# VH-VL binders against Interferon-induced very large GTPase 1 (GVINP1): the designs that were tried, part 1

Scores and structures below are computed, not measured.

Target 1, 242 residues: Interferon-induced very large GTPase 1 (GVINP1), of Homo sapiens (Human) (q7z2y8r1479to1720)
Amino acid sequence: DKRLFVLSILGLQSSGKSTVLNALFGLQFTVSAGKCTQGAYMQLLKVEETFTEELGFDFVLAVDTEGLRAPEHSNKSKDRDNELVTFVIGLANLTLINIFGENPSEMQDILQIVVQAFLRMKQVKIFPSCLFVHQNVGEATATDQTMDGRRRLEQKLDEMAAIAAEQEQCLDVTCFSDVIRFDVNTHVYYFAHLWDGNPPMAPPNPRYSHNVQQLKSRILMTATQESRGNIMKISDVKSRVQ
Unless a header shows other numbers, all headers, positions and changes below count from the first letter of the chain; antibody chains aren't numbered by Kabat.
F, E and O are the ipSAE of ESMFold2-Fast, ESMFold2 and OpenDDE, as the mean of both directions, binder to target and target to binder. V2 is 0.75 times the mean of E and O plus 0.25 times the DockQ between their complexes.
Where letters were taken out, [cut] stands.
Atom coordinates printed by the task and the answers are left out, and those that the model quotes come from them; centres of patches stay.

## First folded at step 2 (VH-VL)

Design b0 (framework fv_bermekimab)
Fold by ESMFold2-Fast, scan of step 2:
Structure b0 (fold): chain C 242 residues (1-242), chain A 120 residues (1-120), chain B 107 residues (1-107)
Amino acid sequence: as target 1 above (242 residues)
Amino acid sequence: QVQLVESGGGVVQPGRSLRLSCTASGFTFSSYGVHWVRQAPGKGLEWVAAISYDGSNKYYAESVKGRFTISRDNSKNILFLQMDSLRLEDTAVYYCARGDYEYWSGFDYWGQGTLVTFSS
Amino acid sequence: DIQMTQSPSSVSASVGDRVTITCRASQGISSWLAWYQQKPGKAPKLLIYAASSLQSGVPSRFSGSGSGSDFTLTISSLQPEDFATYYCQQANSFPLTFGGGTKVEHK
């Protein structure tokens, strides 16, 4: 009966979830929220009636995997993390992967889990849409080195894809873009500090505003494209989640 | 209808070996990870070992590592725990328990338990 | 290993009372926590998984809450069949660990 867009957020901290949801839809009415049987937090949001025809859906289901923080002491939970990530990615119309670039070990751990999940999806011919969001990349400066960061991320993704492909005997996979629709120049967003200069006298950081608008546009375009295809009904999600 | 039935417990002498079995019925055994959990008389629960649905991953508590071996036979719906070099500290009721197929949601079904104890 | 500290170790209560049991993890376990009920001579029974999800067939008077490192099991109105020992268990990482248990006894 009602059309549903599923947005999943993976990452070390999901404080960016509210920012993304607010950027997409502004003020929203939460009709339900809670934790599903798979352990993900889910929040059902009603789209304002004036936008439902433009967007092609009536509700947004936001899915959050808070707790994928990988200290060395929790290495033994990686099997469970892989299953949770696979479930969340499989459920979603669009998955946001939230990473922090200043912690190499945490970044590598989440990338490995994500790449494994996408390879599993590829084997059953599911090709989810994916965007990377790089937030709070350091305490030192307000300026982000986007070009160098993108190149490094692409290299790590390609390396993880090659390793995963060997483990899964997928000889047709040589880089990450063979696994999922991905372009490091258009599918990665870097969030610099909000203020450019010394607050409170400084104006908002122009680069931050630009990145928010680009991410918003991309998410809305993806949502519109997905609604043309296999949009879910609310009853379908209830059956899959619980 | 889901059942887990443990067997193989008994009185044993220190340093000897014992093999426990858990027979599963009423569900697709090969789709679930399964665990061994023990409880010493009058004490709390202690997780012992786990095996993934396909047997490829095995995990052990530090207290039993190197002495106990978990295995499964999916064709017969049986879970095993081979206990070598038994110590007095291993005295307990041993339960087999069904995890989510990926250890996800806790143990939704348990067997009745089988007692392992020692003669003087 | 992740240590699970459960409190109180015992509580005396009467039928109709509200009972709360607390569980603390030595490190963050997100919501990967289960609660069990065990009666003398019986195997444990799963009550709550993923910190707050009620297991099928468990009465609604049982509820779980919390995330991170602090968790609570609540029995809103104690019934005669609820006198038992309760255990929390973290499912975040191997080795899996249980709390020490809380015995709910007749007052």
Scores: ipSAE 0.000, ipTM 0.394, lowest interface PAE 19.1, mean pLDDT 73

Design b1 (framework fv_bermekimab)
Fold by ESMFold2-Fast, scan of step 2:
Parts: C-alpha cells; structure tokens; sequence
Structure b1 (fold): chain C 242 residues (1-242), chain A 122 residues (1-122), chain B 107 residues (1-107)
C-alpha cells in the first residue's frame, strides 16, 4: 500500500484548485484526476519518483471546500459547514486556512468554527498541523501591516479558544496555543493575490517569489515530519470516508 | 557562532554627520531583519531603527526620523546607520542587533554586538 | 506608542532569594514581550521571549509569565551572576519599546 499525505484547504475567498496547488508544489508533483463530493473537492497528486524517499510519502490528497458560508437563511447551512470543517481538519495531516483581506475579523465565523473543531479534536487526542495563508494584502512588502495583522489574528484566535473552552468546560485551555501548536510569526504567510485566478508564474517582485518558496518549503517540511510519525495509507483513507 | 561587530563611533560636533557599520558573521545575514538600539550613558535602552532582510522596508523611531538612514549590503554582510544633523541627545552606545525571526516577521533581539560609542566634543 | 513601565526601579537581594520584576504595557500586547539581562559594560542578553518562552542556554531559574498588559519575570533562586539590570520589551507594534529597567543589586 502507498503512503499518503492529506492536505486540506479552508477559506471563504479561495476556490482552491489543483492548478493553484501545482503552482505551490512546483516540480515535485503531478496532477491526477479530481472529484467533488458533498462540498469538498478532492484531488490526488503523485509525488515525482525522485522525491518520494526524501519526503516519505508517495501521494498527496488535496482537499478543498466550496460553498462554505454560502448566503442562506437556514440554520442547517451552518451545521453543514461545521460538520464539513471538522471532517476536513480531522482527515488532514496539514490544514491551510485561507484568510482574505487585511483583518481576521472579516473571517470571524470561519475562525470560530476552525477553533471549535481543533478543540473538539484535542479532546480525542488528535493534533493536526495548521498554517494560515493571508491573501489580498495591498502591498506585501509592508512589514508594519503584516505585523499588525498577525497580532490581530492571534488575539482573535485566543478569544475564540477561550469561548470554545468555556462551552466545552475545558479548564486547561486559555488561548489558541493550548489547543494546537501555533506561532503567529512562523505559521502565517502573507501574499498579494496568491489565490487570484491566475497566480503569477514569474512575479516581478522577488519577495512574492520568496514567500511562495517559503510556504512550499514549510508545507514540505511539515509533510516530511508528519510522514515520519503518522503516515496514512490510501486504503486507510478510503475506509475513513466510507 | 553568531557575531555582530559595530564600528564607526567617535567624538563629533553637533550638527555634523557620522556613519556606523555593523559586520555580521556566523549566520545567513540576508535572511534576517536587523536593528539599531541605543543606550545613553546611565540610561535605559531605546530602539532606533530596523531594516528588513532584503532592505525594502525601513523603520525609525520618531526622534531620529528624517535625520538617520538605515541601510544594508547583503553581499558583504554589513548593516549601516547614517546619522545626519547629530544632536547632544543622540549621545549613546549604539548596538547592532539581529531580529529573532527570519524574513517578514518581527520580534525580539537574540544577538547583539558589543556597541560603539557616539559622543560630542565641546 | 506603547509605554512600558517596570517596577521596581531597583531591588536589593541576597544569593538564594526569589526575585520578581513586573512590567506593565499601556495597552494590550498579547504575549509579545521579552526580557533581557544587561551587566555593566556589556550588551543585553535575551532571557525570555513571547512572555514565557525560555531562550536556549538560559538557566531554568528564570521564568516569565503574564499576558495582555501585565507581565512578571521571576528568578527562583538568585545566583551571584544574576546581579544585573533587567529590561522588558514589547514587540506588538512599531516603534518597539523597552521598559525603564530594574537593577538587581546586593543587599
């Protein structure tokens, strides 16, 4: 049986697709057929032969969500989103949380659902990794702006963690880092238009290219570390979704 | 072994200029933001300026804005502070310090130079 | 600008004592606080970052706590080499700012 790394992508403003993921992964991956089931798009990516031993897995299963937070008047829409997010995070070795805009308050509902899902998984001793991707930054070279954004995101995550902990009666949780390992300076990446329909292949600004390579390196490093501890088999994933 | 070595300090007259240098070794200089922090004799620490890893972003304390210019040469692993229109209040030991985080993140000062003294003649 | 207030300005202590130093921010800074030790004629040394994380190579007798606007540095059993001036620093926003310092000296 082949070794599988599961990468999930969550967000309101991103229609994550295999083409965008291929741009992030570069030459290490080849595209396979995708499928869509119950609001989740799943695509299998084959690791190039030359990288399989180095990375410790043979395939990446990329899971993307669509229609999350669709405008609806029914409470069942939110229940569906909660179940989908919990499922997607629980399935993944690494979850990318996509934030659109300059302020995490614009994504408050999704951050709340994500934090609640992580807290619920902590209770059953499941600790997946996560990275935040903040896009639609007007000037990606504005370090002041990204610094302020990181502080606001951390404050909002801590607030959501405290609320969720009270609801679940978890006395040992007071901030987000009590729920999952998190460092806002190394687990958050800022990009101008990363998830735009046509990501630049050769951006004129070297910093954009550098940030993309840094994100890719972080994803691969996390994948390699996880594969040495908790690698999944393709047969295991098929059993879990059935 | 991480090292930062400052030079260029000395005795100046008010209104004149002075350029400080900081030579880095033992780490990938081009991957880190770096700072200038000063300390007046017998006083506490004051952050002065910072420059991003690639030199594209520069930050200054209000007290030095318009008078000081921070720059770097990544090919030579050197950080500079050009100090113009010097005032008596600029009397201090100037330290070069490396930011704890790589690239686009800012935080704390994990390695410091020995400092270089800037004073004024009568 | 974020103002950082340290107390006390100085403390007299003996080897073996537990020493606590407090730092207060004029606005919320989450956990974006560091503590530094400075000996006469020397550059500062990073002890604690992110309010409570011990820097590599720093003795375990040093610990930090707090979040939001009130922070504490504790030295559990003072050693001869610990007589120095200690500074807190916020990293929440530019400009970066330091506290006024606390001098720990012999009783």
Amino acid sequence: as target 1 above (242 residues)
Amino acid sequence: QVQLVESGGGVVQPGRSLRLSCTASGFTFSSYGVHWVRQAPGKGLEWVAAISYDGSNKYYAESVKGRFTISRDNSKNILFLQMDSLRLEDTAVYYCARDTYEYDSWGYFDYWGQGTLVTFSS
Amino acid sequence: DIQMTQSPSSVSASVGDRVTITCRASQGISSWLAWYQQKPGKAPKLLIYAASSLQSGVPSRFSGSGSGSDFTLTISSLQPEDFATYYCQQANSFPLTFGGGTKVEHK
Scores: ipSAE 0.006, ipTM 0.511, lowest interface PAE 11.2, mean pLDDT 76

Design b10 (framework fv_bermekimab)
Fold by ESMFold2-Fast, scan of step 2:
Structure b10 (fold): chain C 242 residues (1-242), chain A 124 residues (1-124), chain B 107 residues (1-107)
Amino acid sequence: as target 1 above (242 residues)
Amino acid sequence: QVQLVESGGGVVQPGRSLRLSCTASGFTFSSYGVHWVRQAPGKGLEWVAAISYDGSNKYYAESVKGRFTISRDNSKNILFLQMDSLRLEDTAVYYCARDQYFGELSYYYGMDVWGQGTLVTFSS
Amino acid sequence: DIQMTQSPSSVSASVGDRVTITCRASQGISSWLAWYQQKPGKAPKLLIYAASSLQSGVPSRFSGSGSGSDFTLTISSLQPEDFATYYCQQANSFPLTFGGGTKVEHK
């Protein structure tokens, strides 16, 4: 049977996963697409034959949780969001967590749910990798690319990990690094306009391409590592999804 | 067979220049970040410099900044270290080493393939 | 720069002994620490990466633990081929830095 790498994208409406996947694997094409019963949108993509040996997988399954915490969702749908996030993270070899907008409460809620899901997965010995993609909107968020911005994110993740650990009664967890192997200096990417359009007629920013290549390199490295120990076969994923 | 082989070491005078080379074989050199690590006789390991898989990013230890230049030729599978303004404290065996995994940020893992080293020493 | 302090500098041990080597970072490095073994006249060999992940081909008597700033390498039952110098290396940020090394010697 064929080997599968599962990439999940959380948080942002219209996450633009196709742009990332095209940059990663070149000239790939969608074999199938649709929504699963949990509400996630899924696309199966073929890896070019020339890359399958080096990467160790034949297909990429891209999973999008578009619309998570959307304005029309009330607290009545909170359990559904928690179940969806847990399912998606549990299925994934790598999860991209998109941080977008300036609402601190909304961002905190999403991060808390994500941290709680990772902690639950740790209890059953599932250790998916994660990367944070922080989108900059305008000049106000440019400073988030600095070391101070990274320190603030790490402090917030540590706080959320401590809260989740207390709720799950896990005394050996005091910070986010105890939940998942994570380094704020290498697992956080800052993008201006990656998932939001540039101003009309604005020239392309060369730094933009550099940031995409850095994220691409990390995703490919994670995928290659997963193929050595944690890669799934398509038949295994079909059994879980259907 | 995956290999890294250093060359270019030798006896040099203080203030002179020397260029070290490291030839890779048995793997896709252009996909991996590579490092130079040195060891003075009877002393511990000291990281010197690193270059990303595509050559776009270069990193140096503070003791060699402004004097050493790391570069690579992916078409020939060769890593270079240009050493200018050499000092007695640069006396060491110089190793080249490969990142464990390919890609831009693979450095945060380990260095899994090492060369045999090339000795740089001084006559006077 | 992140300073890596290794202890002890040397340890005298016999075959069958449990050997513990510690490494302390001057600031938090999460789990981004590797351990290497070096024998005289030879290049270093990667043993452990990401603080606790065993490199392929390395015997299971070697194990790594720790996170943040304090790390430990353990050899559960020392074998004749394990007499060597061991180094920790932080991979959190550039410049990369090694510990001073721990020499495991015959009693």
Scores: ipSAE 0.000, ipTM 0.433, lowest interface PAE 16.2, mean pLDDT 74

Design b11 (framework fv_bermekimab)
Fold by ESMFold2-Fast, scan of step 2:
Structure b11 (fold): chain C 242 residues (1-242), chain A 119 residues (1-119), chain B 107 residues (1-107)
Amino acid sequence: as target 1 above (242 residues)
Amino acid sequence: QVQLVESGGGVVQPGRSLRLSCTASGFTFSNYGVHWVRQAPGKGLEWVAAIWYDGSNKYYAESVKGRFTISRDNSKNILFLQMDSLRLEDTAVYYCARTYWDESGFDYWGQGTLVTFSS
Amino acid sequence: DIQMTQSPSSVSASVGDRVTITCRASQGISSYLAWYQQKPGKAPKLLIYAASSLQSGVPSRFSGSGSGSDFTLTISSLQPEDFATYYCQQANSFPWTFGGGTKVEHK
C-alpha cells in the first residue's frame, strides 16, 4: 500500500494548483482524475521515484473546489457548498484556502465558509493544517508591506470565529486560533499579479515566481511533518470516498 | 543595507569542536532561510547545512551529518553552526548565505570565516 | 543526491568573446537553478536565479536559460571584469548541490 498526501484547494476563482504542484514536485503525470460523489474534482498524481523517500509519500491526491458560491446558486447550492467544504477539509492533510483579488465580499464569503467548516471539524476532533493564499493582489515593494494585510486577515478571521462560536454557543472559542492551529505570520502567502500590467502586452512579474517558492517551502514542510506517522494510505482514502 | 558577518573560525585540532556564528543586519532575519556553504582552499563550493526561517526544518550534507548542528536565534538575528568531531577535510572558508523563503539562489553572502588545522 | 556537472572546467577567452557555460543535473530540477560568479579572495555573487532571472545590479550581458536537466549561462560579450570562476547550484531538493565550477581565463 502506497503512501498518500492529500492536498485540498478551496476557492471562489481560478487557482494555481497545477503551478504549485509542478513547482514543488516537477509533477506532470496524472494517473487518475474525476469527480467524487460530493462534487469535488480529484486528481491522483504520482510523485517522481527520486523524491518519494525525501517527501515521505508516493502519491498526491489534489482536491479542487474552485467555483464555490456561483451567482446562480440557490439555498440548495449553499447547503451543497457547506457539505462539500466540510468533506474536503476533513479529507485533507493540508488545505489551501485560495482568495483571488481584493474584493471584500468575495473574501468574506470564502472566509465565512472556511471558519464555519473548521469550527464544525473541531467539534468532531479533526484538525487538518491550512494555509491562506491570496492571489492577484497589488505588487508590494517590500515584504513588510504584507504584514498589514496579514494582521487584517487575522482580525477578520478572529471576528468570524467569534461570531460563528456565538451562533453555535461555543463559549471556549474567541478567536480563530482557538478553532485550528494558526499563525498569521507563517500561514498566509500573498501572490502578486502574474503580469506587471494588462495582458497580453505586460511582461511576467518576477515577484510571482518568488511567492511560488515561498509556498513550495511551506507545503513541503507540512507534507514532511504529516508523513511522520500521520500520512494516509491509498486504501484509507478509497474507503472514505467510495 | 543587508549584511551577514561570520565569526568563530580558527585553528583547531582533529576531533575537537568549534562553533561558528553569523550575525545578520539590515533585514527581517526571521523571514529568511539561511545556509552554511564552505570552500576548501583552491576548491569549489560545497553546501553544508540549511535552516528554515522559523528553525523548524534543518538539512545537512552527508559529509557532516551527525557531526554538525545548525541552529538560529531569531530574537538576536544570529545563525550558528556547531561543528563536532572535526576532520582535516573540514578545512575551508565557511560562508553564511540567505535565501528569501527558499528562493532558488543565495542573494547575499557573508565574507567567510576560515577553519583550518594546526601544522 | 542530485549531481551537478559543469562543462567546461575552464575556458580561455578574450574580451569581446561570447562565453557559454553548461550545467547538467543528474535528475530533473525544474527551474530551481542559480548561477554565481566568484573572484579570488571574495565571496560568491549571485548572477541568475530561477534558471533565467537576472539579479538586480547584474549587467545584461549575463543571461541564463534552460529547464529540467540542461542549463546554460551565457556572457554575450566578455568584459575584463568577467574573468572569474562561475558555479551553478540546484535548489530543487536537499541536499543542495553546486557544480564543480568553470574558470574563465585570459587566452
Scores: ipSAE 0.000, ipTM 0.408, lowest interface PAE 15.8, mean pLDDT 74

Design b12 (framework fv_bermekimab)
Fold by ESMFold2-Fast, scan of step 2:
Structure b12 (fold): chain C 242 residues (1-242), chain A 120 residues (1-120), chain B 107 residues (1-107)
Amino acid sequence: as target 1 above (242 residues)
Amino acid sequence: QVQLVESGGGVVQPGRSLRLSCTASGFTFSSYGVHWVRQAPGKGLEWVAAISYDGSNKYYAESVKGRFTISRDNSKNILFLQMDSLRLEDTAVYYCAKEFYGSGDWLDYWGQGTLVTFSS
Amino acid sequence: DIQMTQSPSSVSASVGDRVTITCRASQGISSWLAWYQQKPGKAPKLLIYAASSLQSGVPSRFSGSGSGSDFTLTISSLQPEDFATYYCQQAYSFPYTFGGGTKVEHK
């Protein structure tokens, strides 16, 4: 039985995620892929043998979601989306939350579902790690713009945390950092066109390559730290996803 | 193996400046936030400053704000603390410490410390 | 600033004893509390993070508990190498703050 690190990716659209996985993990080989019972798409990546001892795991399981947005008319579809998000976050050692900023209403809805899922996991003493990736930034190197964006995101997350806490009657929760350890200044990455790997394969922006390296480094370090404290076996995942 | 080595401490006169350095090895320095924590002789730990992985965000304790500046050079794996307008109350062993990103910003590895004292 | 109050300031104990140290935050910090061990002349070492998670390489006789504003570090059976000063630290918000420390010393 082999050791597994589970990386989940949540976002409003599924476009380009396979290209991103190839960019992040380069030399790793896909050994299996498919949709699980909960409606998530899963891809198993093999870690190179030279790094398995250092990292503490042998495989990375990348989990993506399709059709996450709930239609306005169907309460049953919304319930399914809530269950899917909770399942995906609960399965993961690290969850990447991909934010567009394209439709404020849709973004607010998905963030509320995500915050609600984190709050429920906190109540059962499960503390997943998460990173926010905001790709729709016109100039990723603009410090003033990214600082303003971080403050707005923190305010929205705090608002959603307060709403979720009131609905769940959690008296010890007043802001998002009470739900999960979160610092908007260190857990949010602003990248221009990070998730646009569809065509072409080569990155057009030199800063894009640097930003991908930084995100990859953070993911790898988080994976290393999480695997020390929360190792999972391949057989454990098969039992959980069937 | 993770290592943090502080340097730059010594005996100074009040009102002068001193720059501390912390050299990191054994991990990807550019992926972690790093902190300065001090301890006056015979006293407890006091958090001083922190800097994010890319240097874009900096935080300071109120007692040093406006006098100390934290910075880093990711190309050389070095953390700095520029200490201006030094006071007798700044006498302490200064430690640098690495963040642990497993479930929050915990300080999992510390250097041996460098002593800052004042001439009488 | 969040104030961290540790008690007791010192405790005299013998090998094999159960030792408990408490830490109280001036406001709710959820589970964003860590415990550190410091031996004379040495740098602090992380023992417990997220209030109750044991750091790799730390013996299982150490345990942490609590949430909100009240926290406890327990050493179930004190060993000779455990005579040291222990500090709690909140990581809920900047500036980070430490407790005053608890010195565990020989009887």
Scores: ipSAE 0.005, ipTM 0.431, lowest interface PAE 14.8, mean pLDDT 74

Design b13 (framework fv_bermekimab)
Fold by ESMFold2-Fast, scan of step 2:
Structure b13 (fold): chain C 242 residues (1-242), chain A 119 residues (1-119), chain B 107 residues (1-107)
Amino acid sequence: as target 1 above (242 residues)
Amino acid sequence: QVQLVESGGGVVQPGRSLRLSCTASGFTFSSYGVHWVRQAPGKGLEWVAAIWYDGSNKYYAESVKGRFTISRDNSKNILFLQMDSLRLEDTAVYYCARHYSEYDAFDIWGQGTLVTFSS
Amino acid sequence: DIQMTQSPSSVSASVGDRVTITCRASQGISSWLAWYQQKPGKAPKLLIYAASSLQSGVPSRFSGSGSGSDFTLTISSLQPEDFATYYCQQADSFPLTFGGGTKVEHK
């Protein structure tokens, strides 16, 4: 049985998740791809033999959700999205939360769903890692944006965690870091001047290309650490997907 | 107000153990990864170890793997470096440093604590 | 491990001089490079991160440039307080590694 690292990607319907997924992995090394019963799209990528012992896994399963809808949309769609997100986070070793632009309502929507799912996972002793990816943020310099955005994101995560904890009757949670491993200074990445649907076909933004390589590096580093006790076998995933 | 202060350095004999501490103040310690960086007398800087904000991930330089253990106590704002099986090559000033964002740089440093050997 | 080579090991300069320090990575590190200043008996101080971004509170006479494997720290007009040792640090991957340092000293 081969060892598997599961990477999940979450985002709203308009968030450009497919652009990030293609930039990270492409389709060059996909051995299978398709839609699972929960509505997630999965791509299985083979790790080259020379790296399998160092990384501690043989395959990467990239799980992409269909774009999530805002909470004020159809109740039936929201129920499905909540179930999908809970499934995807529960399956993952690492979850990427993709936020497009600096629209506060879009950030609020994804954070509402994600924090509730992470809190539910905490109750059953599942502690996945997460990284936040902000795309198309070019109104200020990257430094100015990360400083203001990190502060706001941390405050919002703490607020959402407190609300979710109250709803779930969990008194030991006061901030997001009580729910999952999270450092606003190391777990948030910004992609300034991203062109929707164009990379890599459009001329690359140097900062975008740079951040993609850094995100790849962080994913591999996190995967290496997660291979210690939390890595899945392919047979485990077959059981959990059904 | 933002400060890191190291302590616990001193004179030891080869093969013995020593524990260094680094106390943080003026910022939310539990929100930052932190590092140990050392500098042998008259030499350059050498990265030693790192720990994530919650203590869940730890990284070590190859030269100290299996001998040094990094840990933290977020309730007391303290970072630790447990140094076992000390060697003469471990002689250095040990700095603790705060991790700076996605840049993997060090924006705040302590003043350092000296570890040296009796002979 | 990524090896960082700094040149020169030392440079003699006078106040008002333009000082250039170079750093070369053994492999491509994009722009993931930081520069530090260290005065005798003191801890290092961050000057530049992401190859060219100036840290808050650092004088504008300091600038960084470069990408890939070749990087430069420039002090456009050396001041008395700038006599120190300067280090580059690659921020691409663990283990994090530093250059050997460049000492800027009085002529």
Scores: ipSAE 0.000, ipTM 0.409, lowest interface PAE 16.8, mean pLDDT 73

Design b14 (framework fv_bermekimab)
Fold by ESMFold2-Fast, scan of step 2:
Structure b14 (fold): chain C 242 residues (1-242), chain A 122 residues (1-122), chain B 107 residues (1-107)
Amino acid sequence: as target 1 above (242 residues)
Amino acid sequence: QVQLVESGGGVVQPGRSLRLSCTASGFTFSSYGVHWVRQAPGKGLEWVAAISYDGSNKYYAESVKGRFTISRDNSKNILFLQMDSLRLEDTAVYYCARGIDYEWLPSYFDYWGQGTLVTFSS
Amino acid sequence: DIQMTQSPSSVSASVGDRVTITCRASQGISSWLAWYQQKPGKAPKLLIYAASSLQSGVPSRFSGSGSGSDFTLTISSLQPEDFATYYCQQANSFPLTFGGGTKVEHK
């Protein structure tokens, strides 16, 4: 039985999430064929043997929530999404939340579902880590615009946390940072270009590669720290998933 | 290969002005935030100022705010630092450095210039 | 402002020695810390970013660890070219701040 780190990726554009995994892990991981369980697409990534002792795990299980739908679809779709997201977050050591565009209100429903899931996890004393990844921010980015984006995201998360806390009768929760340890200045990453890189021409902007490397370093560092004291085994995850 | 070359340093008198330049080559200058970091003789490093990739956002250390102005010319790959009301305490080697984090966020510096010395007569 | 305190201010070592340098932030900075090497008369060079990520081209004998407020730079087997001054830098928030430096000198 080998040691496993579970990385979940949430967002409305699931195809872009697969590109992130390939870009972040490259040749350091051997990617297995994917499988679907309870609506989540799972890929097992084998850590190169030279890194297993340093990282503290042998495999990464990457979980993608294929099939999440926009709010304009039926109410029953929202219930399915709620259950799927709760399952995926509950399974994960680290959850990446992909946001496309510069206005978090376009992602309001997924943020609400995510906050609700984290609040439920908190009630049973499970505290998963999360990072927000903003991509496709404008070609020209102003401090006022990006700062306003972070402020709006924080305000939305706080509003959703307060509403969820009232619904769940939680006395200690008034903002999102009460639900999970979160700092909008250090847990949100911005990318000017889409990860899937269309058109497929090599971008003239080498800064994109540095941003990807920073995100990769943060993910691996979080994985290494989470592996200290609470490493999961592959058999443990199979028991939960089956 | 990335290169940053500072120029414009020299001997000045207190209260005067000086303009530093940093010429960049070997990378797409317009895609990176760039910074000025100084070091007084025999002392440690002190961050001075930063400018975003497009020039729309500028940040300054409190000690230089209102006296120094950072700017850039992306068509010529040049970073500037206009230093007004110079004080003896501004004596230092001034380095330009490339930031590697997303433009307006605080950065690490992956490449530095050779530095240009700003000092005062007597 | 976030104050960065390095210890020691200097250390005497011989080639082949294991050298450890520490850096403490006055408040939590997560993993937003870099380490630089500076030789006399030269500009600093980035060694490590995000507390533990080795910069491309930097020898594997250099490693970084830590998170939150306490950080360590380790040189596993000191080489002749490693005698230099080392600085930590926080990248959590503006203004950016550096530690006071640690000079690694010949015994």
Scores: ipSAE 0.000, ipTM 0.418, lowest interface PAE 15.3, mean pLDDT 73

